# Designs tried in a protein design chat: VH-VL binders against Inositol oxygenase (Miox). Part 1

Every score and structure here is a prediction.

Target 1, 258 residues: Inositol oxygenase (Miox), of Mus musculus (Mouse) (q9qxn5)
Amino acid sequence: FRNYTSGPLLDRVFTTYKLMHTHQTVDFVSRKRIQYGSFSYKKMTIMEAVGMLDDLVDESDPDVDFPNSFHAFQTAEGIRKAHPDKDWFHLVGLLHDLGKIMALWGEPQWAVVGDTFPVGCRPQASVVFCDSTFQDNPDLQDPRYSTELGMYQPHCGLENVLMSWGHDEYLYQMMKFNKFSLPSEAFYMIRFHSFYPWHTGGDYRQLCSQQDLDMLPWVQEFNKFDLYTKCPDLPDVESLRPYYQGLIDKYCPGTLSW
Unless a header shows other numbers, all headers, positions and changes below count from the first letter of the chain; antibody chains are not in Kabat numbers.
F, E and O are the ipSAE of ESMFold2-Fast, ESMFold2 and OpenDDE, as the mean of both directions, binder to target and target to binder. V2 is 0.75 times the mean of E and O plus 0.25 times the DockQ between their complexes.
[cut] marks letters that were taken out.
Atom coordinates printed by the task and the answers are left out, and those that the model quotes come from them; centres of patches stay.

## First folded at step 1 (VH-VL)

Design c1 (framework fv_cixutumumab)
Fold by ESMFold2-Fast, scan of step 1:
Structure c1 (fold): chain C 258 residues (1-258), chain A 125 residues (1-125), chain B 108 residues (1-108)
Amino acid sequence: as target 1 above (258 residues)
Amino acid sequence: EVQLVQSGAEVKKPGSSVKVSCKASGGTFSSYAISWVRQAPGQGLEWMGGIIPIFGTANYAQKFQGRVTITADKSTSTAYMELSSLRSEDTAVYYCARDLGYYDSSGYLYYMDVWGKGTTVTVSS
Amino acid sequence: SSELTQDPAVSVALGQTVRITCQGDSLRSYYATWYQQKPGQAPILVIYGKNNRPSGIPDRFSGSSSGNTASLTITGAQAEDEADYYCNSRDSSGNHVVFGGGTKLTVL
């Protein structure tokens, strides 16, 4: 659970989560997978997508910060300093928020940003505003989706869980569709980096497989850079472009389908 | 171009069951949902339920809960609607339709852009 | 009971403008979709979302919405527009598709 300050900023964040928790249903997420699953919205390079991040605002983020592209480079550089030998991990830092470009294609904030959660089962206590935001979600009136396991088998693995639709799941599917040559840890971190109720809150352990237990340290490692590399000094983005272009050329080259 | 082809007319006795098929051609079957809508003679359109083949998820209108079953076979690109415990009031034309849903800056919406020609089901003694 | 209310019948003279309305609280959350149905035929999608027209639907068809009311407008009605018109949306819970009762349009 994140600690939010009272006032207009809290109202904005609460409204985003209230809308998210009201409208993110099994049907909604399934339809979003259909809508985006052909990846026909745009053809562009990674650097073009990074540039598009500057045209959007993340209403779920209580921190008024720098342009989103600068966050991407800050996160990537933080990882680079801590893990200089893992160049694929540096790239994960640059890529992690690119799914947010859905907001530029008309997606509402509650379907793009913020903490994710499994649909198809009863929300657990560490989900943001859990006790006050799910009242109008129709799935919670459906016996199939209102129990602790809901539609899932015990220990089915998070790869078999239908997560709320947002930049995590969209970008993960996009990377898979375009056959990025990144290791499995990269795909996993992208997919679940916003699943704070699990990796930070300790909930949803009943859905986890051994793979999820093994991957948890990677997601936690990534999370510390996403949270703690937001310094006031702006990175020299132009000086960094050649390095990250080299990583892009190595792992996800050329014009991609979004 | 997506086309939906439905099975032929059925005449059934009260208390029996009917299973109507809807075969999709063109496009990827799993890339859209299939809804079932019926219309009794001289009456309006009534949604019965739908299925999203990607996840095997089926939803039913409350009125039909417990006696309608909607399934899909991805290998044959065919959706099915089975209605049990038939009554004379179930006499209707049953349509399948491709059901698309998305959210944009104007709001969340659903629309059915391609419809089958309908299957007439007559329930009589 | 229908959550979406339509007048059962409306008439318009050739070449004149007619507005068919659909009313229900679900329209505050979900845009209406409009279908045209002629006797013995399957419905045809004419407007989806607030005011989107499928390819092949004449530009005389338009949609609008305000609060709990959605409207289908036919500007310059033609004889072939004589049909039943249905709105649909989702119920107040958002988990079911619901249709209005239909409006029979007579072109005089």
Scores: ipSAE 0.000, ipTM 0.407, lowest interface PAE 16.9, mean pLDDT 84

Design c11 (framework fv_cixutumumab)
Fold by ESMFold2-Fast, scan of step 1:
Structure c11 (fold): chain C 258 residues (1-258), chain A 126 residues (1-126), chain B 108 residues (1-108)
Amino acid sequence: as target 1 above (258 residues)
Amino acid sequence: EVQLVQSGAEVKKPGSSVKVSCKASGGTFSSYAISWVRQAPGQGLEWMGGIIPIFGTANYAQKFQGRVTITADKSTSTAYMELSSLRSEDTAVYYCARDQGIAAAGTEYYYYMDVWGKGTTVTVSS
Amino acid sequence: SSELTQDPAVSVALGQTVRITCQGDSLRSYYATWYQQKPGQAPILVIYGKNNRPSGIPDRFSGSSSGNTASLTITGAQAEDEADYYCNSRDSSGNHVVFGGGTKLTVL
């Protein structure tokens, strides 16, 4: 699982997860799905949304060396080099963190960033800070939500699981609402890329269907590129714009509802 | 338990091609990467390329670009490595290995090959 | 390009501790994996990540990492530990495997 090293940012990272694990309940996530489900906060293009990423601070990220928009292009370019024949996958790299713009609309960091987990069942061991961050979550005192399966059936499939509210689920719903013409693998990777307890920690196998087993390699492949690495040679973002605008025009053109 | 079973030794003439197979048995084949690693007599390990069968896309080391083709057949759980334009310096033992990766703290990843084939000796001689 | 540097040979007396090192910039992003190879055999995985041992690997084998350097330590070397040891990592994309040149360990 994803661990955070000790350092100047540790207190902020821990505080974000403590707040997340305290307040992400079945009721909270259900309300957020309703609140954002009309996609009426803003109308803008993908490139406008990418630009807005630079106005954001990700309190769950211990590595803050570069602007968020640079990370989006760096991730996309890494995928492009590895999978030159899959242009839709290049675009996934550019899109993956756009849901973080919710923070500009008043969402607290614990409802936007960080590793996700299923609500409605007992958290498993690889959930970050699991042993010290869930004690104040009211769902863990509710018999419906405090067992291994909680409210879920065995092997129900992650598509039927209520994930903690954050940029993954928001962006997935936004892409569906706006009818992006991407393959199913793209939507799946966006939805679950922050589900580190599953794809990295090996937990929550009891909730997984055959579809999830088939999709796991796609999420793991994407995850290779999602980590920021120290790079002294910054890509010329302006020179990359025409290429990615072409992909946007192909898969998710024009002014979108956010 | 996963085992990787490789095809038998080959003797080839310079300029020809060789195709080595690697059949996986037990467990899930398509979800793991299969890497091809060679070792010339008395030399170290050299990565040639790899494929994740579910993606169908192969990655190659720059040194072998244009000469190596790695493919996979999910129906037979078999990966293949074909090396063309053979030279005497291509004489080596060719291994296939199951490859996987794990994300760790911060910016740290680690990858490892936990199951290896026994190797296929390819000799290129006149 | 990403290169991993190992000393070509090292010796250790029976029962003593030896440390094999691997250096390269890729180790800052991707932890080293260590393989043991004996003559006529395929490599076997010994250490992966910072310090993880597969089932069946003796506890005298341990790993460590600091910056651009990774180390494999054998505490109380045994005769059967005589072998070639290879480190490996990835380039910045994670898609290309890089091996060190290998270290021949002789147990005296």
Scores: ipSAE 0.006, ipTM 0.469, lowest interface PAE 11.8, mean pLDDT 85

Design c2 (framework fv_cixutumumab)
Fold by ESMFold2-Fast, scan of step 1:
Structure c2 (fold): chain C 258 residues (1-258), chain A 124 residues (1-124), chain B 108 residues (1-108)
Amino acid sequence: as target 1 above (258 residues)
Amino acid sequence: EVQLVQSGAEVKKPGSSVKVSCKASGGTFSSYAISWVRQAPGQGLEWMGGIIPIFGTANYAQKFQGRVTITADKSTSTAYMELSSLRSEDTAVYYCAREGYSYGLDYYYYMDVWGKGTTVTVSS
Amino acid sequence: SSELTQDPAVSVALGQTVRITCQGDSLRSYYATWYQQKPGQAPILVIYGKNNRPSGIPDRFSGSSSGNTASLTITGAQAEDEADYYCNSRDSSGNHVVFGGGTKLTVL
């Protein structure tokens, strides 16, 4: 989630991004969309998926001191306090990292966690370790993918951009497949919440449409809760279950295809 | 399980074009990439290009860029390969193959299901 | 020729071990897959992802990889193993599939 120049986790974080930036190509991302596109890995409820997060360690995140499910509830509760009238937004906080369960199905960490970026064009400066991690990516030797716009048209819109494969895109596709009854803002925030080079770094503006400019404040608002509600105060998850089960029943009920 | 059924043999004149079809049966079509590979008599396998039906992206080998067009019709589960400006050197068996990909920590691709091949003969 | 280099022919005595090699810089990034082709037939996948076998492929077939070299090993070669063997991977751009030139295996 941030640039590192020193520290106890530098080698682990750098290794993850080096592998990510080496192997995330147009072809790789296209194949992963096919691999997961039938949503046949598991049948389970949202609450079952939340429970599965506790079996996973995020190797790109230096600040993991408690179960991942607790972070999901902390993020959701932070949103609930700031936006009590938008119950769909509370649910986005609970859902946002559920795509990370791909790691339990054999996906390498570099294809699940960490900051995302557009494949098919030259990486921009705010991409984590940009100057030292793309040397071995074969797409950067391809004239179709090695320019600022690469395979894209100016202002094509992020909806038409092929993002590196990770929990963002997987969960977005999963929610679409299962016909979640959430507003478009919810789908957008899920899809792009890890696109830090854009919403935090200010890069990739040449790929953005008017929709992306309109949605940027929503992604930034979500990011505030994702970053600033990470504290050691543990939520009383059991007392929160009835409320969030009510939201699940409203927007994405029952057994879902993952 | 999944089978790829190709169209029948073709005899074409130099300068014409040929369009070969590849229909998937017994499984999901759009969940895998379809590659086209040819083999001239007594020669090795040569990749021409492939298409990812669910994403709509086609990719071509440099040698065939500008002469080959690969398309897919998801409604009929059929992929097509059209080769134009035919020459005698294009006489070959043309295969379609379904391409799989890595699961887990290893990074690799593989063609697990192949069509039986379509013989294209270019002669006057 | 191709970015993946194979010797054009190799021989092995019945019941003995043979090793077929494939060399190319792309193998540093992408594991080779191996196909068997008999005259008049389409290729059959034999090994993928370094050393995985599809259902129906005998356990005498194995794969290995180190640096820019991949190998297909047949331990205790049988008469029915006589065929052409092709490796494939990606080119240096990573976007194009590349086949080795093929190795004709003769079982003596």
Scores: ipSAE 0.006, ipTM 0.404, lowest interface PAE 16.7, mean pLDDT 85

Design c3 (framework fv_cixutumumab)
Fold by ESMFold2-Fast, scan of step 1:
Structure c3 (fold): chain C 258 residues (1-258), chain A 125 residues (1-125), chain B 108 residues (1-108)
Amino acid sequence: as target 1 above (258 residues)
Amino acid sequence: EVQLVQSGAEVKKPGSSVKVSCKASGGTFSSYAISWVRQAPGQGLEWMGGIIPIFGTANYAQKFQGRVTITADKSTSTAYMELSSLRSEDTAVYYCARGPLRYFDYLSPYYMDVWGKGTTVTVSS
Amino acid sequence: SSELTQDPAVSVALGQTVRITCQGDSLRSYYATWYQQKPGQAPILVIYGKNNRPSGIPDRFSGSSSGNTASLTITGAQAEDEADYYCNSRDSSGNHYVFGGGTKLTVL
């Protein structure tokens, strides 16, 4: 639910966003970029990482009732059906949630899952629960971070914006570190797919560059498939493995640093 | 190695216009913003405005609004600053300077890491 | 008056430490950058952000900030450090840049 609460602080979704919006500060995000930026937590293949998703519970999505790896294959297959000529885009569907493995390394859910937002400036209205979850965030009492632009220049570009820490930014940095051979559209979609206040809410236009305007349609296209979490039929994962292993071998082969 | 090469010195009459050029060489034109900064004889630095060539948007200091026009030609990697209705107090050295579009430190303002050598503009009757 | 205020001149003895200051309300929100300018030359960047030095700038140069004040410190001043020093930051709106008036450093 968006910008709505049933009232109880113990509600799974509300609690996650209250913790996220309280603790995601410029300092926190800066430290997390340093902590994870050496990619020294584990060495493993993409398929091994996909398997690890099944050990996770996404506290920001209370309605998921089947394994997370199945969602990854369902998203990838949906894209494949709609865009059969763009094999790199099929792979984006499989990869998009792999950053969530940070939760298995002890990272709290509010620093892994959920809608993202720019830190270092005043939150805009479409940020989920915006009117009820930021009261305890110390950056909102800091004049550097409490104005509409905050620490940013007008039209600086989203690539120059410090986003709240989560699976989007982590996976984007991991893919860049490991030199994935995907097109720029793939990296952009991974980085900003959870930035719902921008691509769905229409906020933060003052931070956007021409690149962001050009990339918006790609993020919106991906979002259509990410919403198909619950399907009647589970994918036949074993029959799909050879196809997706072929894409992995093409774009991000071998043992990777996470 | 990137360099900013500016056009040569100009002598102009009061009421005329001057257009100074700044050509980027040895670097990527699209990956930075270009600022124009002037310095009158014996005076300090004064920011006039800047442009982000990719976006095509120019921003001007209030003092120069209505008199200055900053443009960029991506095909020649050249930025321009045109100042109209020249007065004697516009006699100055005019610098172009590059600001990277990617921030290393999100708390820092856009910094100017490469500067042109300057163009002297003299407004004389 | 300018939005950022610097003392017009400061002197330091060879080998001693000098601190050049810049004051303005925008410095509560944004860090200052520092530029060195020698006679007849274009400015060069010496400090940006939270005490960062560009490649080629000696480690005797350092930056600091507190409240509405930013400072450039030169530890063990050398003869070649004699120059004008300018602070630069965003204005209070965050949309434009503003320079301090400059400080002329004389190395005695």
Scores: ipSAE 0.000, ipTM 0.406, lowest interface PAE 15.9, mean pLDDT 84

Design c5 (framework fv_cixutumumab)
Fold by ESMFold2-Fast, scan of step 1:
Structure c5 (fold): chain C 258 residues (1-258), chain A 123 residues (1-123), chain B 108 residues (1-108)
Amino acid sequence: as target 1 above (258 residues)
Amino acid sequence: EVQLVQSGAEVKKPGSSVKVSCKASGGTFSSYAISWVRQAPGQGLEWMGGIIPILGIANYAQKFQGRVTITADKSTSTAYMELSSLRSEDTAVYYCARAYYDFWSGYSPMDVWGKGTTVTVSS
Amino acid sequence: SSELTQDPAVSVALGQTVRITCQGDSLRSYYATWYQQKPGQAPILVIYGKNNRPSGIPDRFSGSSSGNTASLTITGAQAEDEADYYCNSRDSSGNHVVFGGGTKLTVL
């Protein structure tokens, strides 16, 4: 259930989604893929990137004022307990929100955080605030982008869909550029973990290929551990660093291009 | 289009076990969860449990915990439900159904259903 | 242990609107799913999520939810809509699926 209907935080969350749904267009996303595709903003290790998350405030997240690095370790530890035999999956939990560091480089929050959606086609009902936030998006006045399929062919596959720009797509592209040695499931979960209208809302099935249907259970399993970010039981981050450094050394070692 | 093909009717004695199969035909079940739902004569639908074959995870309703075992063979796209220590009240139609795994709703929605397997427990 | 409550029977005149309700605490957290079952047949999915229809389900079927209550509305009931309707959702533990007791719809 992803509807926000009351509280002091509602105004911030709504404003972020209104800006996101107004400005995330096919042209905008295409430009962002080019802007970030050279990975020349910073050279740093995964642990340095984890450290950079601590100062970020996620304007779309109802669980504000909680250190982002703690969320990362908490998610990773939840996965580790449930899937002790899949060490690559533990690392996915640590990595999943690292793309949020774009906010520290001047990227507006509506282009970094929050639930994602396909650009280039009509938004579906489960997109957050769908009925009240897309009116000013110029793509919805363009007949190429304002129908159910928009610019896409039926069952084209989410790999061929242009998703709204945010930490999901940025981190996915960063991991590919730096040749992380994680399995395909890890890349897929990172890319689509914020695509709540699909994996939780059940929308956008007309864009899905058989690969997407095969990957859906992995994304939903990962998303289950988002509940741990709401848990008051905080991890002892320093005691966990050696374990996760070992996984980093195995799958994505050294200084990376961001 | 995917279809779920279930094994044939069974007549069992009290105290025995029954194992019902559910084969995905025309596609694969690896991207979906498979639920088992039973319906006693004149009664409503009762969820027994389900499996997510791609993850190797099975979940069981509390009422059936310890008596039901749900397994899957991904190589044959076949799910199985085995119910042990059968009683006369286990007489029912047993359905398998395909669902997207959704942590918010579990093993629902169930969009493709098998035709059902009648299990009769009689002495 | 968690329960979804449905009235056992409801009637509607041909062409009129009927609302079938499902009530339970789990519905505060999870969307209800609705199934239609005719005698001797397996159930058919008619509504899932808040208000999504599978391909082939007429637009006269719609869903809604508020608090601990979910509703299936049939606007302009037809004779072929006469059936048993079941809601389901996760139970209060979040790990299992639970069905309501079913509502028998009679189209007069």
Scores: ipSAE 0.000, ipTM 0.440, lowest interface PAE 14.7, mean pLDDT 85

Design c7 (framework fv_cixutumumab)
Fold by ESMFold2-Fast, scan of step 1:
Structure c7 (fold): chain C 258 residues (1-258), chain A 123 residues (1-123), chain B 108 residues (1-108)
Amino acid sequence: as target 1 above (258 residues)
Amino acid sequence: EVQLVQSGAEVKKPGSSVKVSCKASGGTFSSYTISWVRQAPGQGLEWMGGIIPIFGTANYAQKFQGRVTITADKSTSTAYMELSSLRSEDTAVYYCARDTYYYGSGDYYMDVWGKGTTVTVSS
Amino acid sequence: SSELTQDPAVSVALGQTVRITCQGDSLRSYYATWYQQKPGQAPILVIYGENNRPSGIPDRFSGSSSGNTASLTITGAQAEDEADYYCNSRDSSGNHWVFGGGTKLTVL
């Protein structure tokens, strides 16, 4: 399980999760999918979106001093070193947090950042701060959503699960809308990379299909770079731009709808 | 339900190469890591390396880097371990094993083992 | 020298409890998996993920960990438990698997 140690940022991280776990309901997530589903907030390139990440502080991240765009390049470079023959996977590293730009459009941090979880069923033990952050969530008083399976059928598959609203689901929908030419594994990793209660915590097995078992190694491989490549050493971003622009031109070119 | 079927025993001369196969039947081949473990007569178990077939990438123990090549053919659900520049010290039983992920530990364990392939290197 | 250290041999009287230990710094971060091997046979999984038993393994087998030490405990040892036992975990880099040297259990 993911542990946050007591420090100057712990209270901020806890507050973000308390707000998230209080306000992320089936109704909230459903309304956000409709709100953002027209992709009419901004027209811009991938590199423009990467630049916008530096204008945002991630309230769920205890390493708040690390620039967001630099994390994107570090993650991408880690993948590039380990998987030099899979250029689409390098691009996944660069793209993975771009959904966080929603915060610049007035979305509260608790609806943008942090670990995700299924709404519409009882939260499981590995959800971060699970024992102290869900008390005020109205769905837990609703018999439709307060049982282990909640509104879901056993083994329905994560593709059929309503995940808490955040950068994962938003970016996945954005990539689908703009017809990115990435393989299915890329879309899956983007959609579920913050679902730590599942891929790291071992919970929500009752919702998983065979597809989810087949995709788990991809998500875990990605998570290795997302979690373990964070460091204070800054990448030379300007020297990397031509390489990643080439990948953008190949898989998701031009001005996109966000 | 999953079984790992290994190729038959081999007798090789020093300096030659040996290629052992491991065919998986049942289950999903590509989503599991296949590990190779050897055991010299009267000695313990020694991990040589493994491959994740969906990535096509192999990871090798330091001792074997440069001499071992692990590959996988997804179309036949078969993993291969090739060991070159054979020495008498390479005489061993070579096992393939399937690494299965356990959610509770966040890590893999070898739940299905092949019966082993005896490789004898003699001059 | 070895990443995971096991005593080479241990004995237990029939029906008594024995504890087989495995030591290594990586065990602070990763759980041990335990395998049983009888002469001429492939290893058999006994414990995974610290203290889980696969189907068919008797409940007299249990696992535990504390600090840099993992332990396999057999409560009420039986004659058929006589075998070599290997611990397995990750090396210090976390990228490779390593086995302990093995412990030969003799049931007296």
Scores: ipSAE 0.006, ipTM 0.471, lowest interface PAE 11.8, mean pLDDT 86

Design g1 (framework fv_gevokizumab)
Fold by ESMFold2-Fast, scan of step 1:
Formats: structure tokens, sequence, C-alpha cells
Structure g1 (fold): chain C 258 residues (1-258), chain A 123 residues (1-123), chain B 107 residues (1-107)
């Protein structure tokens, strides 16, 4: 459960979530899946995409105070230290925020960054600013989408849930389209790493299958490395490039469709 | 009135790709809650679920066959297709498509099935 | 994978009998179970969903019950048209799995 209670960023963070919770509807998410589903916006390598992260500001994350590409390498290095034997997991740390490049193609921040939530059902209490940000969402006036289960069956599995559109779902679909050779745990962590109301807040258990309960520890483990950086020490990105290029060559080589 | 009908080659040679088409009427895969699944039944044996696809293009595959399966839809034609690569005699079965429906109470079930199409894998 | 086991592959009965077909899941499936009827040359028919909910158009002599791992399909007064093969199916987790089927035969 996150609490944004102070600081010069509070108004900006609140505005982003108010816009997100107002405009993320079943229709909106369905249109975004179609818009991006051909992966025809750009052809580029993973390292080129990592470089593009430095051109954007994440208005939903008041705790990031350095270039986004450095955060990607820092997250990857944290995982590498804790899990030296799982090189695919090191790469997940580098990849996890690459979907944020949609902001450079004209997507507003509220459709790219921040905590995700299921559309098509009533938001649960741990969704950030839940009590004050959903009043203008038209789906909450629709009886199909305004109940606890909404359009979903009990325990349907998160793979069958339509999540708010953002970098999680976009990157997951991009990785599948380009046939990344990562294990299923990697795809799952990427897809749901911003679903804080579930993996941290404990909400939405009624939508979860046994697979989701089995995968929860993996998402929580990843979250340990993504959520907190109080250390101002920046990684030496140039010295790390050969290692991560080796992992890229192994799991997701060459020029990819974005 | 919901109807589904399978079509396939009838006979396919070992190592080739099997292509099946499900044509349906009475519902659309542009409608929330609607999906189509594929189930097969070898002669004298039980039913085995293969794959499904939903209104939002979400897809799931039986893990035992996932590397060989590709499911796709053409919403404008009311068709769902399934491809199975590298077929063997073990793929000889009657293949069914069925509507995978999420009702207004949130329950999922295969409420309408096609008649089935027999596919024999033989030289 | 969740294994679905029907205790008998065949059962003989007479018209008018009360017939019970059983289905056991290898783990708790929280009532996410459907029953289907299959007749030669006919499309498979959904009878029961959510363990106990009767599908529209299905005769009231069919009923489902059970919870957890153990489920039953009951036909309260068997009719001639009920001689068929019956399958249970779980939809609690992927992959969806079916019981092996119980063929109901005339005695």
Amino acid sequence: as target 1 above (258 residues)
Amino acid sequence: QVQLQESGPGLVKPSQTLSLTCSFSGFSLSTSGMGVGWIRQPSGKGLEWLAHIYWDDDKSYNPSLKSRLTISKDTSKNQVSLKITSVTAADTAVYFCARDYYDSSGYEYFDYWGQGTLVTVSS
Amino acid sequence: DIQMTQSTSSLSASVGDRVTITCRASQDISNYLSWYQQKPGKAVKLLIYAASSLQSGVPSRFSGSGSGTDYTLTISSLQQEDFATYFCQQYDNLPYTFGQGTKLEIK
C-alpha cells in the first residue's frame, strides 16, 4: 500500500492518478491493445531503447532522482548480486521499464507510468488514491463494470484480466511478439510488477488462480529491487554494457519491433 | 441462435502442419465475455483442451502442446483458427471448437459446441 | 495439472432409475466444475456449470452437487434419451481438464 502525503511532487502525482483513474476504461485499454499490437512504432535494439529512457520524466514516481537508464542498470545489478546464478533475472531488471518509451510517442503519463489496476470491475481499497480519483470514470456508472467481479469470473486468473494500460502490459506484449527466450517467470514479473494493489496491497484475490498464487513470490522478490533506491551512487553504465549486451544477445538479440 | 462448425483437411501426413478453422454465428468475438476454445478427442478416449482465444485477443494454450499450437481469430469473418505443427499419429482425433462464455454472474463454461471434425494423421 | 477422475467408465441403468455419476478432482477446485453430455452424432451439450447451476433448456431431472474435490451429477428419473456419455470438467486452473467419461448404458 503506497502513501503520497508530502513533497513538491504530490500535486503532480495526484493529478497523474486522477487522470489515469478517470480515463482508463475497458474501451480505452481495448483500443490501446489494438493501437500498439502491430509493434510498428520503431525498430531498435534493447540498448537503444534503454538509451531512450533518459528522454522522459516519470511523473508518477517521486522517489526517482536520477536518469531512468541508470535505474534500469541499478535494478539489474541489485538482482545480479542477490541472484548471481540466474542471468535471465538480471536481464529482467534491465528490461522492466522499457515500455515507458510510449511516452516519447505521444502517450500521456497516465497511460504509461504508475501503479496498475484491473479495468472492468470495481477498484479495491489499496489502489492508490482510490477514494478520490475514480468519480469521473464512466465504467463505474456501468452495471457490467461496477461490481466486485465486474466482467470477470471468480478466480479467472490474472492472465485473463484486462489491466489498465501502461508500460507493464505493453512491454509484456512486445516481448511475446519478438519471441524473447526468457522463462515464464520473467514474462509474468514484467506483466505484473506495477500491480501493487495485488502483490503488495493483498487485494484482488477473487480474480487470482492457483498459478497467480504460485507466481506471487517471484513478483514480490522482483519488487524488492525495483521499489527502493536511497543510495545516490550511480552505476558505471559503460563498464556494465558488455555483460548486459551478452545477456541481450542470449535472450532477445538484434533489432526488435516496438 | 449460436452455432459453431469446424473444418479441416480430414487427412494429414506425419510431420506436416494441421490447420483447422472454426466458423460461428450468433455471437461476436468483439463482445466482452466471448471466447472460443478448441478441444480434441482421440477415438475411444477422453476430451483434451488445446487452446482458447478471447474477445481481447488473450490466448492460452495447453502447456503439453504449447510449442506446436497457434490460435488466431478473424473477428470480421467470425472465425477462429488453430494450427498444430509437426503432427504424428497421436494427433489423430475428432477436433471440436466451442464457445467459451463468461456469463453475467462471472461463471465460465463451454456452452455451445460444434459437431467436430475428424482428422487422421497417416501416410 | 488437475486430474479429474470419474469412478466408473460405464454404468448400466433402466428407465425410471435414479442415477448418480461421480467426479473427483486431485485438488480443491472451489465449485469450478461443469458437466457435459455426449451422444454419438450429436454436438456435446452443457448440462451443469458452477457445480450446481442448471443450464437453460436442460431438463430439471438433472442436478449437480458437491464441493471441494468431490462432485456428483444426478438424474432423478432416467429417460430413454439420457443414455449417453457424461464428462466432468474443471475450469479452476489451466489447463482445463476433463474426467475420462462415464458411459450410461441401458440395462
Scores: ipSAE 0.000, ipTM 0.386, lowest interface PAE 18.2, mean pLDDT 86

